# VH-VL binders against q8is19r433to663: the designs that were tried, part 8

Target 1, 231 residues: q8is19r433to663
Amino acid sequence: GSNIIAQQITIIDNEMLMAIPPSQFLHKSFSKESKSPQFHDMVSKFNEWARWTSSEILSKEKLVERVVTLSFFIDLAKSCVELGNYNAANAIVGGLNHSSISRLKLTWERLSTKVTQDYDRLLSLFDLSMNYKNYRDEIKSTKAKIIPYLGLFPKDLIAIEEGNDNFTNNNLINTEKFRLLYQTIKKIQSYQQPLFTFKTSEPIKQYLKNISNGLSEEKDFHSISHKLEPR

## First folded at step 23 (VH-VL)

Design k81
Fold by OpenDDE, fold request of step 24:
Structure k81 (fold): chain C 231 residues (1-231), chain A 118 residues (1-118), chain B 108 residues (1-108)
Amino acid sequence: as target 1 above (231 residues)
Amino acid sequence: EVQLVQSGAEVKKPGSSVKVSCKASGYKFSHYAISWVRQAPGQGLEWMGGINPFFGTANYAQKFQGRVTITADKSTSTAYMELSSLRSEDTAVYYCARDYRYFYMDVWGKGTTVTVSS
Amino acid sequence: SSELTQDPAVSVALGQTVRITCQGDSLESYYATWYQQKPGQAPILVIYGENNRPSGIPDRFSGSSSGNTASLTITGAQAEDEADYYCNSRDSRGNHVVFGGGTKLTVL
């Protein structure tokens, strides 16, 4: 089921997270791939999870199979959240919320009430409103091991960098700016911990590492979607 | 400090139901599952089920499927376990525990003694 | 569902080393968790994630695993270590939580 897959996804994401040196978050290094290869690897994987989600759903020509697949990925996202893997969960939600998927009304209408409710909760959690307020509130002050949504860190760091001058009006070092930067980085580091929960399933892990094999390209998603459910 | 405070001892008749509460404090309630574990006199630990408070998803051991209901109230950080159709064999101490993703239970309540007798 | 098996009882001399072993197919996929329980008390987590100790647990407690087995080792057993010890993990399917039958440790 989705639990086993979610577990191995979480292992992969956590390994990638742990592999990112904190220096890649300094001086906007994340803005250049050459200066932040591990960071970009994890971003790429995030995109793969999203693409995988959409591609798999769109690969199901039969409505019944498509509904099952859609339900699976909703459950998968749910499982990821339950494992504290918000990064993968948000990636999957992104794939589910892609316009090529959201337009599949026949498919969505056949979801069970429970699955629909779960999806609504996921959407609420990862709502972009007020700069991901719901998500931020959910993870705020947690001491539990989680895998946070990676995409917000660059945003937060840039906000600090651009929102504060390096020097004060008196030509003194803006210590507050640097305090905020390092606090953010320290928070990131606090998430970089081993899981100590489930073991690696090498076959599944390898499958998921190479998940992009055979996936449709995003440029084809809408065409495929319209073919499946014309409007 | 992380704490789980359970409701008091219960004495029930066969065929009745019991609902035990577990109030959690000192941590983010939605980030941990609550597991329910019981222990009959002189017996081992038995997992009954658990709940993820965020989604409200309950998971039950097969043995108790259909007879146990686990719920959680996020507003009060309280989990509940209701066991119906009570039998003498259900006489046990019932524990709630903070369960990290169902991998380990690091904080336990003090237990609630439920006695089923005619 | 998958099962976890333990010896029902083991004994150890004061200051000596004892190993309590848990066996089950689920242990190939999941780390064992170990709990200590004394009479009239709730269980206490002593080892998780193969060999992680919560704060407050003495370093004489350690965990290990091999194949479908996991072991709790007490190096230099103390009188206060006399208790029941339970192993725990998810089942093989990863859907439920299972406990071993427990091991009663006597310190001689």
Scores: ipSAE 0.891, ipTM 0.934, lowest interface PAE 0.6, mean pLDDT 96
Fold by ESMFold2, fold request of step 24:
Structure k81 (fold): chain C 231 residues (1-231), chain A 118 residues (1-118), chain B 108 residues (1-108)
Amino acid sequence: as target 1 above (231 residues)
Amino acid sequence: EVQLVQSGAEVKKPGSSVKVSCKASGYKFSHYAISWVRQAPGQGLEWMGGINPFFGTANYAQKFQGRVTITADKSTSTAYMELSSLRSEDTAVYYCARDYRYFYMDVWGKGTTVTVSS
Amino acid sequence: SSELTQDPAVSVALGQTVRITCQGDSLESYYATWYQQKPGQAPILVIYGENNRPSGIPDRFSGSSSGNTASLTITGAQAEDEADYYCNSRDSRGNHVVFGGGTKLTVL
């Protein structure tokens, strides 16, 4: 079920998160894959979660099967949020919100009221407005283990780098800039904690690690989507 | 300081219902489930169900499906458990607990004694 | 017909080591959690995950697991350890919380 899959996704995402050394966030190292390989492994998997979501829905030619699959991925994103895995949840929501998926009106109209409400809450959580205000408010001030949406850290670090000079007008080191950078790195490290909840299911984990095999490419999504629902 | 404060003891007649409150404080309410666990006199612990406040989704033990309703009010950080069609065997202490995503309960309320007697 | 099985009672001599066991198929997928309960009190968490103690739990309490069996070990049992001990996990389908029947520990 979607609960068991979310647990194994969370194991995979947390392993990648814990493998990222802090140096990969320094000096904009995250902009070059050769200087930030573990960071880019996690970004690549994020994109795989999103593409997997869209591809699986588009692979269902029959409407009934497509509705079941759409409902499954909404429940999967919900389960990821309930496990504190905001990274995978946002990836899945991105796949659901892809233009080739959101246009499938016959499919979306057949969702139950509860599943539709859950999706609306997910959209609100990851809404871009006010610099991801809803998401940032949701994850702050917690002792619970979370896996944060990784993509916001480069954005925050670039904003600090571009918004502050390295030296003051007196040619002294700008200590406020480096304090801000340090606080962001400490925040990232605070998320790098083990899970103490559930164990690996090796068959499911291997399936999820190889998820990219056989998926449609994004360039094909529009064509497939229009074949399924031509209007 | 994480606290769960439960409503006071209740005496009920068979066939009626009871609603127990659990007010949480000292933590991010949306990041933990609230579970309800009962214990009849001389008996073991029995999970009744719980709620994840972010989505408002309740999760019920099969035994209580149809008789229990669990809700949460995020604005007051309060969870509620309502048990209907009470029977004498529902006489028990009812605990709420902060439940880490349904994996372990690290903070418990003091319990609410519910007595079902004619 | 509990999905988690515990012996109903065990005894230990003061200062000796005791093991309380919990068995269930779901323990292949989920860690057991252990609670201590004294008469008239709410349960308290003593072990979660494989072998993690919350703050305030003495280091004489430890946890372990192998296959479908989890164990709570108390090394150097003290009089105040006399209590009921419950294991807790998910059910076999992974969607509901279940408790074992409890083990009454007597410290002689």
Scores: ipSAE 0.726, ipTM 0.875, lowest interface PAE 1.5, mean pLDDT 91
Fold by OpenDDE, last read:
Order: sequence, then C-alpha cells, then structure tokens
Structure k81 (fold): chain C 231 residues (1-231), chain A 118 residues (1-118), chain B 108 residues (1-108)
Amino acid sequence: as target 1 above (231 residues)
Amino acid sequence: EVQLVQSGAEVKKPGSSVKVSCKASGYKFSHYAISWVRQAPGQGLEWMGGINPFFGTANYAQKFQGRVTITADKSTSTAYMELSSLRSEDTAVYYCARDYRYFYMDVWGKGTTVTVSS
Amino acid sequence: SSELTQDPAVSVALGQTVRITCQGDSLESYYATWYQQKPGQAPILVIYGENNRPSGIPDRFSGSSSGNTASLTITGAQAEDEADYYCNSRDSRGNHVVFGGGTKLTVL
C-alpha cells in the first residue's frame, strides 16, 4: 500500500536532508550546484517525485487503471503528510496538480468523495497564497520530527540576505541580519534528525532511488494527456 | 506539559453505545495521532484504532471494524471513541494515547472504565 | 494478520539482568516499542526505536533487535521494575498497530 512506499520515500528524503551541510545554506551557496551538491541532489529528487507522479498516471491508458493510480498518489501524498514528510508530499501534489493531470476530468470525476476531500486538504495545505502561509502555520512551533519543504529555505534566506544591509548607518556590523540568518539555519538543522520509526526495505528503497528509469519526460505530458482524454 | 484528559467512567447495558472523549493539550494536536487502546480485566493491551487529526482519517483494528467510530475535533483538540452494540466482553479500561504517527505512544490518558452489565 | 508474541512471565533476582523478548514478522520492518505497566496504572513508554529511552526512564533499560525479534533488557533489576511489559509495533502491512500478549516480570 501507499504507507509502505511513503515510509521508504521518507527514509530517502531524510537521508538526503541529513546529508546537507549547514554551510550550503550560507552566502547563497544553494544558488550554485557546485557549491551545494547535496542540496541540489535533494532538489533533483523532489522534481523526480513530481515527475514520477505525473508520468505514472499518464502511463495508464485505461480509465479504471488511471483512476486507481490517481487515487494511489493522493493517498501517497496524504501518507507522507501523516509521516511529517512535507517535502515529498508537496512534490507529489505538484505532480498531481500539473496541468496535464488536472485536465483529466474523466479521471478526477471518478474519484471517491473521500479521496477528493483528501486532495482538497492537500491543496489547501500547500497553497502558494501568502507565501505558503497554510504550510508555514502547520509546521510552526512543532517539536515533532518532520521533513520540511526544502524549496522555502532558499527563499527565506535570500529574503534575509537581500532585505538587510551587512552594515549599519554607523558602519558597524549588522548583527541583527546575521542573527536572523543564524536562526534560520539553526531551524533547518533542527529538522536534520534520524528516524526511529520504520526500517529500511532495501528492495523498495533501491526501486525508489532509481525511479526515473522509464518515466516520461515532462515535455510529452500534455501530448499524452490529450491522447488519453481528448478536448 | 502534554496531557490527555479522558471522560469519566461509564456503565452501559448490552446493545447500547458508549462514547469516550480524550482532550489533548500541551502540543500541536495535528502532528500526532490519537490511538485508543483497551484492557479487559486481567488481560493485555488491545489496540482498537486511531485517528490522524489533520485529515480526520481513522484506522481501525479488524476486530472492531464497523462497531467502533473514532473522530477528532481540531478546534477543541479532542478525540472521541464510540463503541456500539456493547457486549459484556467490552467491559474494560479504555485508554487514549498520543501516538507518534502510530509508531510509539509516549503519553497516555488515565483510562476510562466502561462496564457492560445487564 | 500480524501478531507479536512474548513469554507470559519471567523472573529476575535483584541486581541481576533480565531480557524480555518479542517475536513477530512485523519486527523485520518496524522497530519495537516497549511499555511498562503496573497494577491500576496506565502504560508507560520505556523504549522506542530500537534503543531510545524517553526522559525519566532509567538507563538500566535498553532495547535490541535481531531478525524478527526485539528485546527489552533490564541491567541491574530493581524492585520497582516489577510490572507487566508489552511490546508493540505496526503490523507487517503497516496499516495497524499490534501489541504483544505482555510479560509479567517478577523481581525476586
């Protein structure tokens, strides 16, 4: 089921998160792959989760199978959220709300009410409005182990870096700016903790690590979608 | 401090229903599941089911499927367990517990005694 | 359906070491959780995630695993350790939570 897959996805994401040195968040290092290879590895995996989601759904020529697959990925995203893996959950949601997938009206209309409601909750959680306000509110002040959405870290750090001068009007070091940067990085580090819940399934983990094999390319998604459900 | 406060003891007739409440405090309610575990006199712990408050999705043990309903109110941080068609065998102490994503229960309520008797 | 099995009763002398073992297929996929329960009280979490102790749990409690088994070890048993101990994990499918039958520990 989706739970087992979500667990192994979470193991993969957490390993990648833990592998990112804090230095890769300093001085906008994340802006250059050569200066932040572990960060970019995790970004690439995020994109892979999204592409996997869309590609798998689009690979189902029969409507019934496509509905089952769509339901699976909605459940998978839900399971990821329930495991505190917001990174993978958002990636899957990104794949689900891709224009090539969202246009599949016949497929979406056949979803159960419960699954549709779950998807709506996911969309609400990862709504872009107010700079991901709903997501930020949800993870705010949590003491539980989570895997946060990685994509917001660069945005937040850049905002601090560019929104504050390095020096004050008196030519002193702007300690407040550096305090903010420090606090943000410390928050990131607080998420870098091991999992003590489920064990690694090597077969499933390896499958998920190499999941890009055989996937359709994004450039073909719309063409495939139109073939599946014309108009 | 994390606390789970359960409703008081219940005495019920066979065939009736009981609804036990569990009010959580001291933590973010949506980030932990609430599990319900019962213990009959002189018996072991038995998992009945649980709920993730964020989605409101409940999971039930097969033994209780169709007879138990678990719900959660995020606005009051309260979980509920309703057991219907009560039998004498349902006489037990019913615990709610803060469940970290159904992997471990680190905080327990004090339990609610439910007695089913004619 | 997955199940966890453990011995119904074990005894240990004061100051000695005792191991309580839990067995089940689900333990190949999930870490065991251990609970202590004394008469008239709610269970208390003592070990989770292989060998993690919550705050307030003495360091004489430890956890280990091998294959489809998990063990709770008390090194230097104290009188207050006399209690029922339950192992717990998700089932093999990862959909439900299961408890062992419990082990009554007597401290002699």
Scores: ipSAE 0.885, ipTM 0.932, lowest interface PAE 0.6, mean pLDDT 95
Fold by OpenDDE, fold request of step 24:
Structure k81 (fold): chain C 231 residues (1-231), chain A 118 residues (1-118), chain B 108 residues (1-108)
Amino acid sequence: as target 1 above (231 residues)
Amino acid sequence: EVQLVQSGAEVKKPGSSVKVSCKASGYKFSHYAISWVRQAPGQGLEWMGGINPFFGTANYAQKFQGRVTITADKSTSTAYMELSSLRSEDTAVYYCARDYRYFYMDVWGKGTTVTVSS
Amino acid sequence: SSELTQDPAVSVALGQTVRITCQGDSLESYYATWYQQKPGQAPILVIYGENNRPSGIPDRFSGSSSGNTASLTITGAQAEDEADYYCNSRDSRGNHVVFGGGTKLTVL
């Protein structure tokens, strides 16, 4: 089942999230890996989740197996959302939305109605329109422990940093800018909480931590996809 | 304040069905599951199933598979539990509870007494 | 098996310490949750995530775990602690929620 995997993914993501010091969100530190190694570690893992999703689906030469795998990852993303792990969920959705995967019409057409509906709900949740409005609305004002989509933090912080001067026209400190910045950082910190739900499965966790081993490279995805389902 | 308000007591005949409601308030409904737990007189707690309101995904205990239906209305923040083919053994207090990801239930309704008698 | 087992009844003298233990395979993978229930009342969450107390729960309640077991400890039992206590977790496969049979605690 996808639940167990989702749980361990969530443990991994949460550990990474908790490991990011607030300072890495200040002064656009996240823009440089050398200044924000933990942040970039989590970004890398996000990319790995996405790559893993696409690679695994593309590794299935048989249509039936590919459909099962596709269904699994949709369910996995769903499970992640249900666990409040929006970061991993969005990564998986990203992998599913990769052009090499989305073009697999024979595979997608064989999904059950329920799975398709779940996927549509995921797409809606992580819709990019209006700057991820649906996602933002979903997580707004929540008191529940979640793992937010990491990718929005830099965007939001950059918007504040670049959208506001440090000083006003009268050469005064722009207190509003800094209020916004620190409010955002405090929000991030509020997400950095331990999980008190499921325990670590070391074998599964280690497998997932090293998930990039054996995966196809993104540059090969389209070639593989076309081989699986020619135009 | 987080609250779960359940529907009133029910008296049902064997073979009939009962639908209990649970209205949630004071929190984001979609971020918590609603679990249904029953307790027969003098017996322990028994998990029946739950629902994640975001996807509407219901999960049922094996014992109740096919006989229980759990639904949620996000617009009204209300969860429902319908139990069909009632028998005397179904006489119990039925609780709804706010369930954090099915790991712990931190807020409980006051319970709904369902009596099944001929 | 996805079942949780606990002793049906335990007693403790006023002011003394008592431990209620829950055992099950699922506890290897999931933290135990503990509920207190008094007659005619709904259950109350007292411990979650092994050793976390919700607001309003006295600090005399604590949780611990070892292997496939979890324990609720009441250090300095009070008269009002007399109740039924249930352990809870997901099943071993993580697909369902299971309760222990409950432990009736008597405070002497």
Scores: ipSAE 0.891, ipTM 0.934, lowest interface PAE 0.6, mean pLDDT 96

Design k81
Fold by OpenDDE, last read:
Structure k81 (fold): chain C 231 residues (1-231), chain A 118 residues (1-118), chain B 108 residues (1-108)
Amino acid sequence: as target 1 above (231 residues)
Amino acid sequence: EVQLVQSGAEVKKPGSSVKVSCKASGYKFSHYAISWVRQAPGQGLEWMGGINPFFGTANYAQKFQGRVTITADKSTSTAYMELSSLRSEDTAVYYCARDYRYFYMDVWGKGTTVTVSS
Amino acid sequence: SSELTQDPAVSVALGQTVRITCQGDSLESYYATWYQQKPGQAPILVIYGENNRPSGIPDRFSGSSSGNTASLTITGAQAEDEADYYCNSRDSRGNHVVFGGGTKLTVL
C-alpha cells in the first residue's frame, strides 16, 4: 500500500522539481517568492507532506490505529527513499519527528522492532549533523534518478554567493565563483529528469495533490497530542 | 564498469539448501536493488525476489515465500539468495540482476547453474 | 499476482518490422520492460520505461504502450535479432515483479 502512494508522491514531487526554472536558483531568487514561484510551490508541498504525516497520526484517537498509522508513514518514508525521493522522505521524517509526534511515547513504544529500526535508519540518513553529511554522502556521485532534498540548494548557493566576491582584487570577474554556481545549477538540472518507471494514477495523484484538505493545523498539533497521550 | 559476479555452479540433493552469491561492483550498491531470477531448462524467466540493500528490505515472489531468503552485505556489496528444501524442479540457472528499484534490470550476472538430483 | 501474457512465437522476414506485444493489468500502472535473451546467455535489457533504450541497444528497437498492453517493435529486423524476448513489470499491487512467458522471434 505504501509503495503505490510513494510512487504517486514521487510523480508529484518530480513534476514540481522539473517545473523549477534554473533561473530561480540564480542571484538568490529563491529567497523571494515573487521571483521563484515554482521553487516555493515545491517547498510548500514539502511542508504539506510533513503536515500530512503529523496530522494523520494525530487524527487517530485509538492507540492501535495510531500505531498502525505511524508505522505506515515510516514505511512510506522508506518507500520514498527506495524510489530515490529524498525530498518527500525527509518531509515525512520531519512530520514524524515533530515534537507533537515524538512525544507520543505510548504510540512509539508499540512499534515493532523492525519498524523502529527502519525509522532509526531514516533519522540517520537525514541527520542534520555536519550539514546533512549522511544524506550528502548517500547521494554523492549517484547516477540514478533521484529527487533530492530541495532545502539544501539554497543553503549551498548562498554559501557560494556570499562566500565569494564577484570581482577579484584586480577588478576582474571572479570566474571561480561563477564556476561553482554553474556546477551547482548543473547538478540541480541533472536531477530534473522524467520518471520512466511507474505511470500516473490520476485518482491517487489528485488526492495527494489536494492532501491538505481536512488536515489539522500545525498550531493545534500539540493540543491534540496532549489530548491523545497526556503527561 | 558495472558488473555482477555470481558464485559457481552447484549440485545439490533434494531436501538440501543452496546459497548463491552475487558480488556487485562499479556502482553505489545501496542505490539499486538486487533481483534474483531463475530459468529452468527450456523455460521462461521467473522472478524469485529481490532486496534493497539500503534498508535490507527483501521482497519475495509468493511462490517462493518461506523457502527463499535473500540478504545483502553492504560492506562487501554482495547479495545472497538461499533456497531451501530443494526439489528437482528447482534445477535452473539462477541470475542476479541489478534492479533499478524493481522497474528494470539493466545489468545481469552470468548466472549460476543449480542442479538438484538424487 | 498479475500475469503478463505474450505470444510464444513470432517470425519476421529479414529487414521487415515485427511487433511483440505484452498484455496484463499491471501495464496500466507500470511501464513494460523488455529483455532479449539468446541461447546460453543472460538476458539483456533492450527497452525500459516504455521507449527508452540502454546504451548499446540499436535504435531499431522501440517500445510503445496502450492501455493494458505494451509492445516491442523491431524496425528492420536483423539476423542477430533472433532471440527470446521477455516483457516484465511490477504486478498490479506493485509488490512483486512479473515476467511474461517469453516470445521466440525467428528471423526468416
Scores: ipSAE 0.888, ipTM 0.933, lowest interface PAE 0.6, mean pLDDT 96
Fold by ESMFold2, look of step 23:
Structure k81 (fold): chain C 231 residues (1-231), chain A 118 residues (1-118), chain B 108 residues (1-108)
Amino acid sequence: as target 1 above (231 residues)
Amino acid sequence: EVQLVQSGAEVKKPGSSVKVSCKASGYKFSHYAISWVRQAPGQGLEWMGGINPFFGTANYAQKFQGRVTITADKSTSTAYMELSSLRSEDTAVYYCARDYRYFYMDVWGKGTTVTVSS
Amino acid sequence: SSELTQDPAVSVALGQTVRITCQGDSLESYYATWYQQKPGQAPILVIYGENNRPSGIPDRFSGSSSGNTASLTITGAQAEDEADYYCNSRDSRGNHVVFGGGTKLTVL
């Protein structure tokens, strides 16, 4: 079921989050894989969650099976949000929004009303408009453990670095810039907490760690999509 | 300061329904479930169900399926539990609790006593 | 029959150590949570996530688990620890919340 899979995805994502030392966010280290290997492991897995989502839907030649699979991944993203795993939820939504998936009109029109409503809430949550305003508002000031969307931290850190000089007009250290950087790093660290909720299922965890094996490549998605639902 | 404030005690006749409210404050309402737990006199704790306010999805214990309706109003940070077709056996204290994703309940309301008698 | 099984009563001498147990197949997948309830009061959370104490819970309370069994241990029991203790977790399918039947702790 989608709940059990979401739990194991969350264990995997949290282990990667916990492994990132703060140095990988300093001096734009996240821009170079050799300087930020743990950060890039989590980014790579984010992309893998997205590709897995699209590939599984496209692998279902029969319309009924494709609708069930689409519904499953919407429920999976929902379960991830309910567990506070916004990183995996956003990745799955990204896979659902891939142009090769969004064009599958016969499949999308057969979703139940409730699943469609849940998907609309997920789209609204992760909408890019106004610098992810809906997402940022949702996670602001929470004390609940979450796994945040990792990709926003480099964007925020770059904005601070490029929007502030290291020295003031009087050649003094710009302490406001370094205060802003420190606050962002402390925010990241506040998310690096254990889960305390559910235990690892080693068979499921190993399957999820290796899901990229045998998946269709993104370059083939459009061709497969056209075969499934030609116009 | 996290608080759950429940509506007052109810006296009901058999065959009627009761609706108990639970107003949450001091935390991000959408990030926690609200669970409903009842306790009959001299008995243990019994989970009835709960709701995730972000999606509005209710989760019901099998025993209460069809008799209990759990809803939430995100704009007022209030959850509701309605129990229908009341019998004397439904006489209990009804608690709401802030439930961390259905794993543990860290804040409890004071309870609402519901008495079912003629 | 509950999916989580607790002994109905346990006694301990003042200052001694006591264990309260909770058994169920779902505990292989989910941690047990422990609540204390005194007469006329709502339950309070004592232990979650195996061995985490909320703020204000004395360090004489600890939790542990092995296989399908979880335990609440009170080291150096005090008179104020006399209460009912409930474990809770998920059911065997992982979909619903369940409580054990409760254990009445008497401090002698």
Scores: ipSAE 0.698, ipTM 0.864, lowest interface PAE 1.6, mean pLDDT 91
Fold by OpenDDE, look of step 23:
Structure k81 (fold): chain C 231 residues (1-231), chain A 118 residues (1-118), chain B 108 residues (1-108)
Amino acid sequence: as target 1 above (231 residues)
Amino acid sequence: EVQLVQSGAEVKKPGSSVKVSCKASGYKFSHYAISWVRQAPGQGLEWMGGINPFFGTANYAQKFQGRVTITADKSTSTAYMELSSLRSEDTAVYYCARDYRYFYMDVWGKGTTVTVSS
Amino acid sequence: SSELTQDPAVSVALGQTVRITCQGDSLESYYATWYQQKPGQAPILVIYGENNRPSGIPDRFSGSSSGNTASLTITGAQAEDEADYYCNSRDSRGNHVVFGGGTKLTVL
């Protein structure tokens, strides 16, 4: 089921998260792949989860199978959230929200009420409005182990870097700027801890690590979608 | 302080239903699941089911499928467990527990004694 | 199977070391959780994950795992450690929570 897959996804994501040195968050290093390879590895994996989601759904020629697959990935995203893996959850939601998927009206209309409601909750959670307010509120003050949505950290760090001068008007070090940067990086580091709940399933983990094999390219998504449900 | 406060003891007739409440405080209710565990006199712990308040989806042990309903009210930070078609074998102490993603239960209520007798 | 098995009763001399073992297929995929329960009280979490102790739990309590088994070890048993101990885990498919039958520990 989706739970087992979500667990192994979480193991993979967490390993990647833990592998990112704090230095890659300094001086906008994350903006260059050469300066932040581990960060970009995790970003690439994020995109891969999204592409995997869309590709799998689009690979189902039969409507019934497509509905089942769509339901599975909604459940998978849900399971990821339940495991505190917001990064993978958001990636999956991104795949579900891809225009090639969202246009599949016949498929979406056949979802159960429960699954549809779960999807709506996911959309609400990862709503972009007010700079991901709902997501930020949800993870705020949590003491539980999570894998945060990685994409927000560069944004937040850039805001601090560019919104504050390094020196004050009196040519003193802007300690407040560096305090903000420090706090943000410390928050990231607080998420970089091992999992103590479930164990690695090597076969599933390896499958998921190499999931790009056999996936459709994003450039083909719309053509495939139109073939499946012409409109 | 994190705590779970359960409703009081219940005495029920066979065939009736019981609904036990569990009010959570001291933490963000949606961040943790609530599990229900019962213990018959002189017996071991038995997991009945749980709920993630964020989605409101409950999971049930197979033994109780169709007979137990677990709900959560985020507005009041309260979880509920309703058990129907009560039998004498349902006589037990019922616990709610804060469940970290169904991997461990770190905070427990004091338990609610439910007695089923004719 | 999602069943967890443990010995119904074990004894240990004061100050000695005792190991309580839990066995089940689900332990291949999940870490065991251990609870202590004394008469008339709710269970108390003592070990989670491989070897994690909640705040307030003495360091004489430790956890370990091997294959489809998990163990709770009390190094230097105290009189107050006399209690029932339950192991807990998810089932093999990760859908349900299961408990062992419990082990009654007597401190002699």
Scores: ipSAE 0.864, ipTM 0.922, lowest interface PAE 0.7, mean pLDDT 95
Fold by OpenDDE, last read:
Structure k81 (fold): chain C 231 residues (1-231), chain A 118 residues (1-118), chain B 108 residues (1-108)
Amino acid sequence: as target 1 above (231 residues)
Amino acid sequence: EVQLVQSGAEVKKPGSSVKVSCKASGYKFSHYAISWVRQAPGQGLEWMGGINPFFGTANYAQKFQGRVTITADKSTSTAYMELSSLRSEDTAVYYCARDYRYFYMDVWGKGTTVTVSS
Amino acid sequence: SSELTQDPAVSVALGQTVRITCQGDSLESYYATWYQQKPGQAPILVIYGENNRPSGIPDRFSGSSSGNTASLTITGAQAEDEADYYCNSRDSRGNHVVFGGGTKLTVL
């Protein structure tokens, strides 16, 4: 089921996370792909997970199959959260709440109560309100190995960089600014550790690494969605 | 310090139910599963099931499916294991353990002795 | 349902090396976890993720794997190492946790 897929997704995401040098988080390097290729690789994979989610659901012309697929990805996101892979989980949720998917009312209404509840919990977890407060609270103070949502790091780092001067009014180095930057980067580094849990399934891993093959383009999502379930 | 504190020993009649509690502390409760493992006298360890507190998803060993119920209260960081239709063979020490994603159990409770006798 | 098998008993001379092996199909997909249990005590995690030791576990304990087998090795067995050792992992389907039958280690 979704567990095995979630495990291999987590292996992929973790490898990508571990491959990001801390330097790519300095000096807003993450803002330029040429200066932060590993960071952008992981961002690309995030987007790919989301696109994969939407594309697969939209590829199901039959309602029953579409419902099954929708349920699968909700379970997959759930499994990712249970594995501590919040990055992939949020990507999948992004694919699920894409406008082309959310409008599929006939599909959503056929979900079981339990699956719907799980999805609601996922939405709550990754709610954007208060700058991802629920997510931040969930991962706060954890000592467990997790794969955090990568997208928040640039935001947090930019906030520190732009919200603080490099020098104080007395022309001294603003040590507090650099302390904050250091703490943020140290936190990122603390997540960059091996899993030590499940083994790589090379066939599944390779499949997932090349998941973009055969996916629909986002530009076509709404058109496909409307064909599946007209207004 | 990470700790799991279990409820006290139980003596039960055949056919009755027992509910054992496991209070967790010292870590983010929702980020680890709680597994329940029992050990009959002179026997090996037997996994009964576990729960992921965040979603409340419980998994059960096939042997205990339908007879065991595992729950978790996030507000109190407490997990529960209820075993029904007790029989003499259920006499054992029941352990709760902090289970990292069901891959390894790094912290164990001290165990709860459950005795089933007429 | 997949199972894990291990020898019920092994012995080792003081200061010598002993290997306890666990076998099962699930070990092709999952790392074995090893627990030590002494009489009247709860199990203690000694090895996880093939060869990782928790804090407080002596370095004489090590883990290895090959194919559908995993092994716990004690290099330089001490008297206090006399105990029951259990391997476990997820089952082959990844839905459940399974334990081996346990190995009683006697230190001579």
Scores: ipSAE 0.888, ipTM 0.933, lowest interface PAE 0.6, mean pLDDT 96

